VHH binders against c3ng28. Designs and how they scored, part 21

Target 1, 373 residues: c3ng28
Amino acid sequence: MLIIIRPSGEIALKSPRSRRNFEHTLANNIRSVIKEGKIWRSQGVLFLEVNDNNKNIEELSKVFGIASFSPVMSIKSYNNNLEDIINKAKEVFAEIVKGKIFSVRAKRIGSHNFTSLDVQRKVGEALYPFSRGVNLENPEVEVFIEIRNDVAYFYYKIIKGPRGLPVGVAGKTVVLFSGGIDSPVATWMMMKRGSIPVILNFNLGGSVHRKFVLEELSVLRKWSGGHKLKLFIVNGTDVLIKLSQIEKRNRVVMLKRVMYKVAERLCDKANAKSITTGESLSQVSSQTMTNLYVTEYGIKYPIFRPLIGFDKEEIVELARKIGTYEYSIKLPEYCAISTKARTSVELDEVLKDEENLNIDYEKVLENSEVIEI

## First folded at step 4 (VHH)

Design k39 (framework vhh_7mjh_2)
Fold by ESMFold2-Fast, scan of step 4:
Structure k39 (fold): chain B 373 residues (1-373), chain A 119 residues (1-119)
Amino acid sequence: as target 1 above (373 residues)
Amino acid sequence: EVQLVESGGGLVQPGGSLRLSCAASGFTVSSNYMSWVRQAPGKGLEWIGRIYTSGSTSYNPSLKSLVTISRDNSKNTLYLQMNSLRAEDTATYYCARDSRYLSDAFDIWGQGTTVTVSS
């Protein structure tokens, strides 16, 4: 089976060199996901030739960088003879349009002695007797003929891909991954922009927390373009014990500063250039503008918060679409350090607490469990 | 509403004994792992022990001979019996709802009850 894969429109608008690089990465990601057949680039699209398999369609639907793809029903070489194309269209589409209101869509690339409109009109006329009628605006079925130089491709399905950019083109980001509803969605959004996530999890909830984090990452792995996900699990309990030494109202912000500081060290080790979090503005007391300012103060890498402007309903809808929601809701919120953070902590107070705690962030990272997913 | 309330703290002489109580509301103690944790003034949290849904118990090895955890299902209440108390046992004692898998994973905490060991 032959599949026409159309890269995201954003890729098509890039310079010729950049477009080639993005298309090359996309092709490699598809090879990593599908693991069979042959893929090649041709005039702004990718062609994938594989064995007939429903799993291939499902897998392609999760590859970032793909705008859409179409399984090809038939191929016809022609010698400037439009009648050959019309006769083939009638042969392959008569049963598809039978008893239905339809439309013909034609696309043409290269030099021809006919127009796309000529193809649409002539094929429409040939198929009309089999159909229930034609409606160009709201058909029950659309049939497509894509003519590329001297070859015509016949298909009737356009399957939407996730768009975005191929995972790998934008570099690495260290994701502070709690396993709640938000951090999996933030991870997915960074992959959609072409970044490879390096996952950092502070385990505050024991083996149950670890289990559901792994299940969420298994879901996200299906969206990674074949890239393996590296997970660093820090034992958060030792950190919580140290945090019991400071004022309760400062503990949540201080825990987040520890997480950011360990993430900063992981950026150095993994050659990542940013930290990503699932934080949205004012969602909880620890995520006020002042507390986010205090939390990230002195961190040398940019902090990406893809969800900063999202409300909880929007995040939940995405989590359901991605497939992580069912696992996220099974992770309880832990109040091990404090019931509620101060909505506006004082920077100088937090920095003094940090100095007094004297946590060895490098050692915390070095003692992490490392898993490749 | 899910809540834990500790009581029974106070002043005890060295070598003395004390029994702390933890009353639960909004959930059933026998359906959860329950732990006791303490915090000495100016120091970090120290895990004392837990009681499993089965009623079996596990303890911090440093404290095992000095403490016993029990529960009364009819009163939905957890207990911590402490014997041979020393000045080092002066702390705020918390009960906590615990994960089924790790001794240090807690999702609900009480407000604490203070025990002072002094002559």
Scores: ipSAE 0.000, ipTM 0.100, lowest interface PAE 23.6, mean pLDDT 84

Design k40 (framework vhh_7mjh_2)
Fold by ESMFold2-Fast, scan of step 4:
Structure k40 (fold): chain B 373 residues (1-373), chain A 119 residues (1-119)
Amino acid sequence: as target 1 above (373 residues)
Amino acid sequence: EVQLVESGGGLVQPGGSLRLSCAASGFTVSSNYMSWVRQAPGKGLEWIGRIYTSGSTSYNPSLKSLVTISRDNSKNTLYLQMNSLRAEDTATYYCARHGRYLSDAFDIWGQGTTVTVSS
């Protein structure tokens, strides 16, 4: 079985050298996911030849960098004669268009003595007697002929891929991963832009929390383009004990500052150049603009918040699509902090509390459990 | 009557070290948040670091490991120790007192002391 894979349009807009590098990374990711058959690049697309249809289609649907892909129904070498293509189209598509309103789409690459419109018109004429009619805007079925030099490819399915960029092209980001609904979606969005996530989890909820974090990461692993996910689990209990020494209403922001500071050290260790969080603006008291300013104050890496402008409902919709939602809802919020965060904490007060706590962030990171998924 | 006077500036070779002093009068250094700030020729003000009432310190991440802020409460004096000086560290250095809060504008500034790093 031959599959035509179309890289994301954004890849096609890059310089020839950059485009080759992105296409090469995409091909390697596909090899890591599919593990069988042959893949090669040809004039702006990838061809994948495999033996198993159902599993491979599902796996390709989770590879970032793919705009769409089509299982090829038939292939025909032709002798620079449009009639050969028309006759083959009639043989291949007659049953596909039978009793249906259809349209013909043709694409041509290379030098020919006919146009794509010639192909569409003449194939349409040949198939019309088998069909219920033609409608270019609202057909019940579309049939496609892609002509590449002296070979015509016939297919009738275009399966949408997740788009984005191949995981690995954009560098590493450290993700502050709570295991709730938001952080898996933020992780997915960074992978969609080609970043390799390094996962940092502060375990405040024991073995049950750990179990569902691992389940969520197993789901996200299917979207990673074959890249392994590295998880650092920090025991948050000692941090919570220290936080009991400060003003109750500042504890949530201070916990987040500790998380950001440990993430900063992990960036240095993992050679990551950003920290990613699942925070949305004004979603909860600790995520007001003032509290986000206070939380990230003094951090040397950029903070990416892919969900900053998302509503809760939009995040849930994505979590369901990704497959993490069913695990996120089973993860209770084990918040050991007994009081609501201030909607506007005072920077100077928080910084003074931080100095008094004098937490060794490097030691916190060194004591983490490290798992490769 | 409230004053800050910096001293200890001068010419230093690249890779050298220098300690600046800031003598306070009319108020107690240990009862206030104090900062060091610099201004290179033709550039804006750059915050270096601060010392809290507790004696703890925090620094601009770009300058961390290169500077240390301390104080001597008996002399009511603030210090800035600078190591591994580069030509880019050529600037006028100011000590400043914070207002009521750390986020407030500085309410008292020194006159500045000039550090020139060259060979």
Scores: ipSAE 0.000, ipTM 0.101, lowest interface PAE 22.0, mean pLDDT 84

Design k41 (framework vhh_7mjh_2)
Fold by ESMFold2-Fast, scan of step 4:
Structure k41 (fold): chain B 373 residues (1-373), chain A 119 residues (1-119)
Amino acid sequence: as target 1 above (373 residues)
Amino acid sequence: EVQLVESGGGLVQPGGSLRLSCAASGFTVSSNYMSWVRQAPGKGLEWIGRIYTSGSTSYNPSLKSLVTISRDNSKNTLYLQMNSLRAEDTATYYCARQGRYLSDAFDIWGQGTTVTVSS
């Protein structure tokens, strides 16, 4: 079957050169996800020819860069003769509109001796006797005719894609991935903007924590546009031993600074230009404005926090939509410190503690477990 | 306009103590991280320690038991107290303004004051 794939509107607004590059990346991602058939670019859309099955349709719904797609029922070549299109529409759509309130939608690209409104009116007239009536605002069935130069495409389904940009066009970001509800959603949001995430996890919960992190990444892999996800697992308990040398009130923020510093080194090695976190402002005591300021102070890469302005309910809603929520809630809560983090730590004291700890961040990263998903 | 001037160096016997001063002009010491750095003859620069805007201090672990950094905000002056001096402590001692990150460069340096430890 033939599928018309419509790239995100943002891609259509790019310069011709950039648009071609984005469409090319999108086509490659679709090939990596579908793994069968033929795909080609034509006048602002992609055509995909595959065997008809529900899994292929479902998989396209998780490819960023796709605004919508439509399985094609029939194709008609014509010689700029509207009558050929009307006759084919009647043949193809008579049973689809039978006993239903319907509308006809036409799109036209190229030079023709008729307008889209001409097509809509004439096809509507031809189908009316088979239908229960016409309603342009709230029909039970919509039928579509898309005319591209000398070829007409007939379909009656428009399936929404996730939009966004093709994964791979925006470069790499290192994600501080806890495996909780927030960091998988932040990862998904960065993929939606075209970034390839490099995952950094500090394991504080042993093999059970590792298992559910891998399950969440397996879900996110379905949204990656065929790109494999690289995971670096650091033993967080080794860092916690060093943190016993500083005052308890500063330990949670210092642990986060260590995570940021290791992520900074991973950016260097992976050629990533940003660090992404799942932090929301004031969600927990370690994520106050002051503590975020202290945590990121001195980091040379931009810190992206896609969730910074999100309420917990908004994040949960996205996590359910993405499919990570069911695994995130199974992760055991881990408390590295017997006392809660202070809502406001002193920058100068934290920086003094950091220098006194003298952690070799490169060595911490070098001793990580590396997994590709 | 912006200057740091070290003083208090000189000849001291092994086991002795010495206090160096660094007078700042054109800026406020307490608004910046301030460091002490030394250079022994024919050797590279060695960082001694710093004082943070909060007044807290951090030291080179190799020197922590031997040195103390302090400041007098009313005099806009930085101090380095050194105890149990040895021949290997013979060096030119500099005070330097450092920004507010541990990664920030030292942007203003004094001219240095020489400490010679010999009997």
Scores: ipSAE 0.000, ipTM 0.116, lowest interface PAE 21.9, mean pLDDT 84

Design k42 (framework vhh_7mjh_2)
Fold by ESMFold2-Fast, scan of step 4:
Structure k42 (fold): chain B 373 residues (1-373), chain A 119 residues (1-119)
Amino acid sequence: as target 1 above (373 residues)
Amino acid sequence: EVQLVESGGGLVQPGGSLRLSCAASGFTVSSNYMSWVRQAPGKGLEWIGRIYTSGSTSYNPSLKSLVTISRDNSKNTLYLQMNSLRAEDTATYYCARYGRYLSDAFDIWGQGTTVTVSS
């Protein structure tokens, strides 16, 4: 089976050099996900040739950089003779348009003695007797003919891809990954923009927490374009013990500062240029404007918060679509880490507490468990 | 050219007071965490205190009653006021700039200014 894959429109708008690089990365990602067949680039699209099976269609729906794809029903080589195309279209589409209101859509690349409108008109005429009628604006079924030089491709399905950019084109980001509803969605959004996520998890919930984090990452791995996900698990118990030494209402913001500083060290080690979090503005006490300011104060890498302007309902909807929601809701919440922060912590107070704790962030990172997913 | 230059050291009698200055060039003191540290002859470094970008200060508890750290943003200069000096305060005093974070090592040091508390 031959599949026509159309890259995201944003890729098509890039310079020829950048477009070539993005298409090359997309082709490599598709090869990593679809482990059989052959893929090649041709005049703004990718062709994928595989054995007949429906599994490959589902996998393509999770490859960022794909706007849409179409399984090809038939291929016809022709010698600039429109009649050959019309006769083949009649042969392959007659049953598809039977008893339905239809339209013909044609695309043409190369030099021909006919236009796309000529193809649409003539194929429409040939198929009309089998149909219930033609409606160019709101048909019950659409049939497509894509003509590329001396070859015509016949299909009737356009399956939407996830769009975005190929994972790998935008560099690495360190994701502070809690395993809750928000951080998997933030990770997915960064992959959609072409970034490779490096996952940092502070385990405050033991083996059950670890289990569901791994399950969520296995779901996200399906969206990674074949890129392996590297997970660093920090034992958070020692950090929690140190946090018991400071004012209770400052503990959540201080825990986040520890997480940010360990993430910063991981950026250096992994050659990542940003930290990503699942934080949304004013969703919880620790995520007020003032507390986000205090949390990130003095961090040298940009902090990306893809969910900063999202409502909880929007995040849940996206988590369900991604497939992480069912695992996120099973994550246990522990009272020790659920202490509500002040809505406005004092920066100087937090900095003095941080000085007193004197945590060796590099050693915290060095003692992490490292897993490849 | 990033540089710190301390001044104001010298001989002082026990019970006396002294104000040390640290002039910064090539960067802005108020944009950085700044510390005073000292080193007695033959001993290790001892942290005295720091001033945050906010202007708030934090001190070594053993020295809090003795010292005050301040800055003059118009002169781009850091100060250490010392009162009730004792013989054990004899040391070379350094001003230092932190890296980006308080957990980072000092990335710029002054040359030091020597304070001798003796009769």
Scores: ipSAE 0.000, ipTM 0.111, lowest interface PAE 22.0, mean pLDDT 83

Design k43 (framework vhh_7mjh_2)
Fold by ESMFold2-Fast, scan of step 4:
Structure k43 (fold): chain B 373 residues (1-373), chain A 119 residues (1-119)
Amino acid sequence: as target 1 above (373 residues)
Amino acid sequence: EVQLVESGGGLVQPGGSLRLSCAASGFTVSSNYMSWVRQAPGKGLEWIGRIYTSGSTSYNPSLKSLVTISRDNSKNTLYLQMNSLRAEDTATYYCARESRYLSDAFDIWGQGTTVTVSS
């Protein structure tokens, strides 16, 4: 079966060299996901030839960089003879339009002695006797003919892809991944923009927490464009013991500063140039504007917060769409420190506490468990 | 209900200009091929020109220098601009929706508007 794959509009708008590089990465990601058949680039689209239609359609629906794709019912080579295309369309589409209100959509690329409108008219005429009528705005079925140089492609499905950019084109980001509802969604959003996530998890909830983090990452792996996900699990127990030495109201912000500092070291090790979090503004007391300022103070890498302007309901809706929600809700509330954080902590107070705690962030990272998903 | 209503006809002096309008309801003009056709008293139908879904136009070669077809998508209305009118241009003018699926066929017609060119 042949499938026409249309890259995201942003890719189409790039310079010819940049567009080729993005399309090359997209093709490689598709090969990594599909693992069978043949893929090649032609005049702004990718063609994929495979042996199993249904399985591959599901997998393509999760490849970022794809705007849409269409399984091809038939192909017809011709020598500028429109009648060949009309006869093939009648053969292929007669049963599809039978007893239905239909429309014909034609697209043409290359030089021809006929227009797209000529194709639509003549194919429509040939199919009309089999149909119940025509309607350009609200047809019961649409049939498509895409003519590329000397080849016509016949299809009746346009399946929407996830859009975005191919994973791998935007570089690496270290994701502070809690396993709650927010961090998987933030990870998915960074992959949608073409970034490869490196996952950093602070395990404060033991083996149950670890299990559901792995389940969530298994779901996200389906969206990674075939890229493996590296997971670093830090045992949070030693960090929690040190946090017991500071004022309870400052502990949540201080835990986040520890997480950011360890993520900073991981950026160096993994050659990542940003840290990503699932934080949204004012969602909880530790995520006020002032507390986010205090949390990131002195961090050398940019902090990306894809969810900063999202409501809880919007995040939940995305988590359900991605498939992580069912695992996120099974994680127990594991906060072993007070949730009664100040809505506005004092920077100087937090920095003094940080000096007194004297946590060895490099050692914390070195003692992490490393898993490749 | 699908309907086309022409307006703007009337008495015009030789050499004058006139713009006809065609208001569509029940469908979108920009999604269809639309034509203007005329019929002089006691004569057959004469095709004037069409506007494609793309907005491009094509005309009867004998009339191309005298007429311009346009549309206003916001008003769902088709127009025919006529210049340098002669007595032989006296006719009933129709706007019509072309069948996309049947060549040289119209599936919706207006009732027509009469243009009389006389002193």
Scores: ipSAE 0.000, ipTM 0.095, lowest interface PAE 24.9, mean pLDDT 84

Design k44 (framework vhh_7mjh_2)
Fold by ESMFold2-Fast, scan of step 4:
Structure k44 (fold): chain B 373 residues (1-373), chain A 119 residues (1-119)
Amino acid sequence: as target 1 above (373 residues)
Amino acid sequence: EVQLVESGGGLVQPGGSLRLSCAASGFTVSSNYMSWVRQAPGKGLEWIGRIYTSGSTSYNPSLKSLVTISRDNSKNTLYLQMNSLRAEDTATYYCAREARYLSDAFDIWGQGTTVTVSS
């Protein structure tokens, strides 16, 4: 089976050199996911030649950087022979248009002695006897002919890809991954923009929490473009013991500051240039604007919050689409159920508490469990 | 392995009663504050109540007359008795061990058991 793959529109708008680099990364990601056949670049698209089975279509639907793809049949069109194209279209499309109102869409790249309109008209005429009629605006089925230099491609399916950019083009980000509904969606959104996520999880929920975090990451691995996901699991128990020394209302924000500080150290070790969180504004007491300001104060890397402007319904909808929702609901984040957190903590008070706690963030990270998924 | 396993969920008719169980392994229930928490479809977590190390209990004021939390120390098992169930009580029910150092935070959760209240 031959498949034509159309890269995201953002890639098409890049300079020729940049476009080549993005297309090259996309091709490598597809090779990592599909693992069979041959892939090559040609004039703004990719061609993939594989075995005829539905597994490859499912897998391509999860590769970021793909706008759409189509299984195609092809012929060589030597000396711009329109009759060969008409005859092949009749062979391929007669059964597809049978008893249906159809339209022909033609596109042409290169130099030919005929126009796209010539192809559309002549193929439409040849297919008309098999059909119920032609309607250019509201057809029941569309058939496509794309002519690229001396090759004509015939297809009737356009399967939408996830768009975005190929994972690997945007560098690494350390994701503070709670295993709740939000952090898997934030991770997915960063992969959609081409970033390789490095996952940092503070385990406060024991073996059950660990199990569902791993299951969520197994789902996200299907979207990673073949890139392995590195997971660092920190035992949060020692941190919670130290937090008993400060005012109860400040503990949630302080726990988050510890998580951010450990993520900062992981950025240094993993050569990541940002920290990503699943936080949305005002979702819970610890995520007010003031508390987010206090939480990130003094962190040397930018904090990305892809979900900052999302409401709960939007996040749940994406989690269901991604496939993480069914696992997320089994391990709710602790902070989501806290009712005693201040909606506005005082920066100077929190910084003084932090200095008094004197947590060794390097040691916390060094004692993490490391898993590759 | 420290673990909590809920059981006893299922379909129940409005006005009915149901008892959920939570079996603990790897730690002693009576040495910890233990809570029940529920999540209705499409909604956030709702705390139901806790049992203290002393055996005393406290409940969400909205649910106090409808639920009773107990434990059997010999079986290392926590229970939630629910009475006068309504359609709005349809949810996944979790038992959880409270983290001593952070109010209303939990360090061990069960996998949950689903209760559906309908005719």
Scores: ipSAE 0.000, ipTM 0.113, lowest interface PAE 22.9, mean pLDDT 83

Design k45 (framework vhh_7mjh_2)
Fold by ESMFold2-Fast, scan of step 4:
Structure k45 (fold): chain B 373 residues (1-373), chain A 119 residues (1-119)
Amino acid sequence: as target 1 above (373 residues)
Amino acid sequence: EVQLVESGGGLVQPGGSLRLSCAASGFTVSSNYMSWVRQAPGKGLEWIGRIYTSGSTSYNPSLKSLVTISRDNSKNTLYLQMNSLRAEDTATYYCAREPRYLSDAFDIWGQGTTVTVSS
């Protein structure tokens, strides 16, 4: 089976050199996901030829950089003769439009002695006797003819892809991954913008927590464009024990500073240029504007918060669409009330506590478990 | 008033066994994650293990074969069983109510009980 793959519209807006680079990365990602098949670029689209298999269609729906794709029913070469296209359309589409209200959609690339409207009208006329009628606005079925130079492609499905950019074009980000509802969604959003996530998890919940983090990452791996996900698991308990030495109300913000500082070291090790978190503004007391300012103070890499302006309901909706929600809810979360963080901590006090604790962030990272997914 | 009180420490010979107790008041141990932590003289705090609300346990891999954590819900008491004790196990042992992700660090600690392993 032949599949027409249409790259995201913003790829088409790039310079010819950049467009080729993005399309090349997209083709490589598709090859990583669809291990057997022939892929090639042609006049703004990718063609993918594979064995006839419905699973390949599902896999393409999770490849960032794809706006849409269409399985091709038939192909017709012609000598700029519209009658050849009309006769083939009648042969291919008669059964599809049978007893239904339909419309014909035509697209054309190259030079022809006819217009897209000519194709739509004449094919519509040829198919009308088999149908229940024509309705251009609200048809029960749409049939498509895409003409590229001297070849016509016949299909009746346009399947929407996830859009975005091919994973790999935007560099690496270290994700502070809790395994809750938010961090998998933030990871997915960074992959949608073409970034390769490096996952950093502070394990405070033992083997059950580890199990569901791995389940969530197995879901996200389906969206990675074939790129493997590297997971670093830090035992967070030792850090929490040290934090018992400081004022209770500052402990949550200090824990987050430790997480950010370890993520900073992981950026150096993994050649990542940013840290990503699942934080949204004012979701919990530790995520007020002041506390986020204190938490990230002195970090040398930019902090990306894809969810900063999202409501909880919006995040849950995305988590369900991505497929991580069912695992996130099984992960035991600490009661937010038990955090007792100040809504506004004092920077000077936190920095003094940090100096006194003198945590070896590099050693914390070195003692992590490393898994490739 | 919320508190934890450890007991059962003392002098034990190398290769010996010891059981520590931690009595809780003002809250229910079975409704919380509970941990054991130790501090050897001149060293930092070392996590030993935890018991979950389900009763399942997780241990520091370095100590897994040597310790067992349990609880008695009727007595609201946490236990740490230690076997094959060595001189390196000399420390002050604390029980603590364990925080969860993004929560406070251990928010309730006992005063500690001292274990000395020597001949």
Scores: ipSAE 0.000, ipTM 0.099, lowest interface PAE 23.9, mean pLDDT 83

Design k46 (framework vhh_7mjh_2)
Fold by ESMFold2-Fast, scan of step 4:
Structure k46 (fold): chain B 373 residues (1-373), chain A 119 residues (1-119)
Amino acid sequence: as target 1 above (373 residues)
Amino acid sequence: EVQLVESGGGLVQPGGSLRLSCAASGFTVSSNYMSWVRQAPGKGLEWIGRIYTSGSTSYNPSLKSLVTISRDNSKNTLYLQMNSLRAEDTATYYCARGGRYLSDYFDYWGQGTTVTVSS
């Protein structure tokens, strides 16, 4: 089975060197996901040849960097003779257009003695007797002919890919991953932009919490372009014990500061250049403008919050589409911190508490469990 | 302006033959793709065939054995020869300029001429 894969439009707009690098990474990711067959670049597209296997089509729908792909029904080599293409189109598409209102779409690359409009018109005329009619704007079925130099490709399906950029082109980000609804979606959004996520989880809920975090990451692994996901699990119990020493109103923000500081150390070890969180503005009391300011104060790496302007309903919709929602809702709620965060904490008070706690963030990270998924 | 005028329709007996004419003005038929299309009472449009600029022809496979399309360049006229007519061939027959039924290129149509095959 031959498949035409069309890279995201953003890749096509890059310089020749950058485009080559992005297409090379995309091809490697596809090889990692499909694991069989042959892939090669040609004039702005990728061709994938595999044994006839419908499972490969489903897997391509989760590879970032793909705008669309089409299984090829038939191929015709021709000597710049449009009649050969017309005759092949009748053979291939007559049954497809039977009794339907249809349209012909043609794309042409290379030098020919005919235009794309000539192909569309003449093939449309040849197929008209088999059809119920032609409608260019709202057809019941579309048939496609893509001509590349001396070869014509015939297909009638265009399957949408997730678009974005190939995972691996944008470097690593450390994701503060709670396992709730938000952090898996934030992780997915960073992968869509080409980043490799390094997952940092503070386990406050024991083995049950760990189980559902792993299930969520198994879902995200299907979107990773074949890249393994590295997970660091920190035992949060020791941190919670230390937090019992400070005023209740500051505990949630201080826990978040500890998480950010450990993530900062993980950036150094993993060669990541940013921290990503699933935080949305004013979603909960700990995520007010003031509390986010206090939480990130003094962190050396950029903090990416892909969901900062998202409503909860928008995040839930994405979580369902990604496949993580069904696992996120099963995470147990823990009363590990005995008070609700205030909507506004004082920076100076929090910094004083932090100095008094004197947590060794490097040691916290060193004692983490490390898993590849 | 562009004008197409069909003629030659009428009543014909089953098994009979008939030749329809389409006189063109405002353009040259030999420089354009020309088609014949018909519409039976209560039915949709059915494409009959086309003559290319080269003089080559293409027909609806269902009708190929029954029809012949030709042109006379000196008279700027398109013809449809029909043989072995059947009751099911009763329709209004149109000549049209162009390659696609629903495009501007295919929108120059004649007024139509009616063929009735009596039984």
Scores: ipSAE 0.000, ipTM 0.085, lowest interface PAE 25.5, mean pLDDT 82

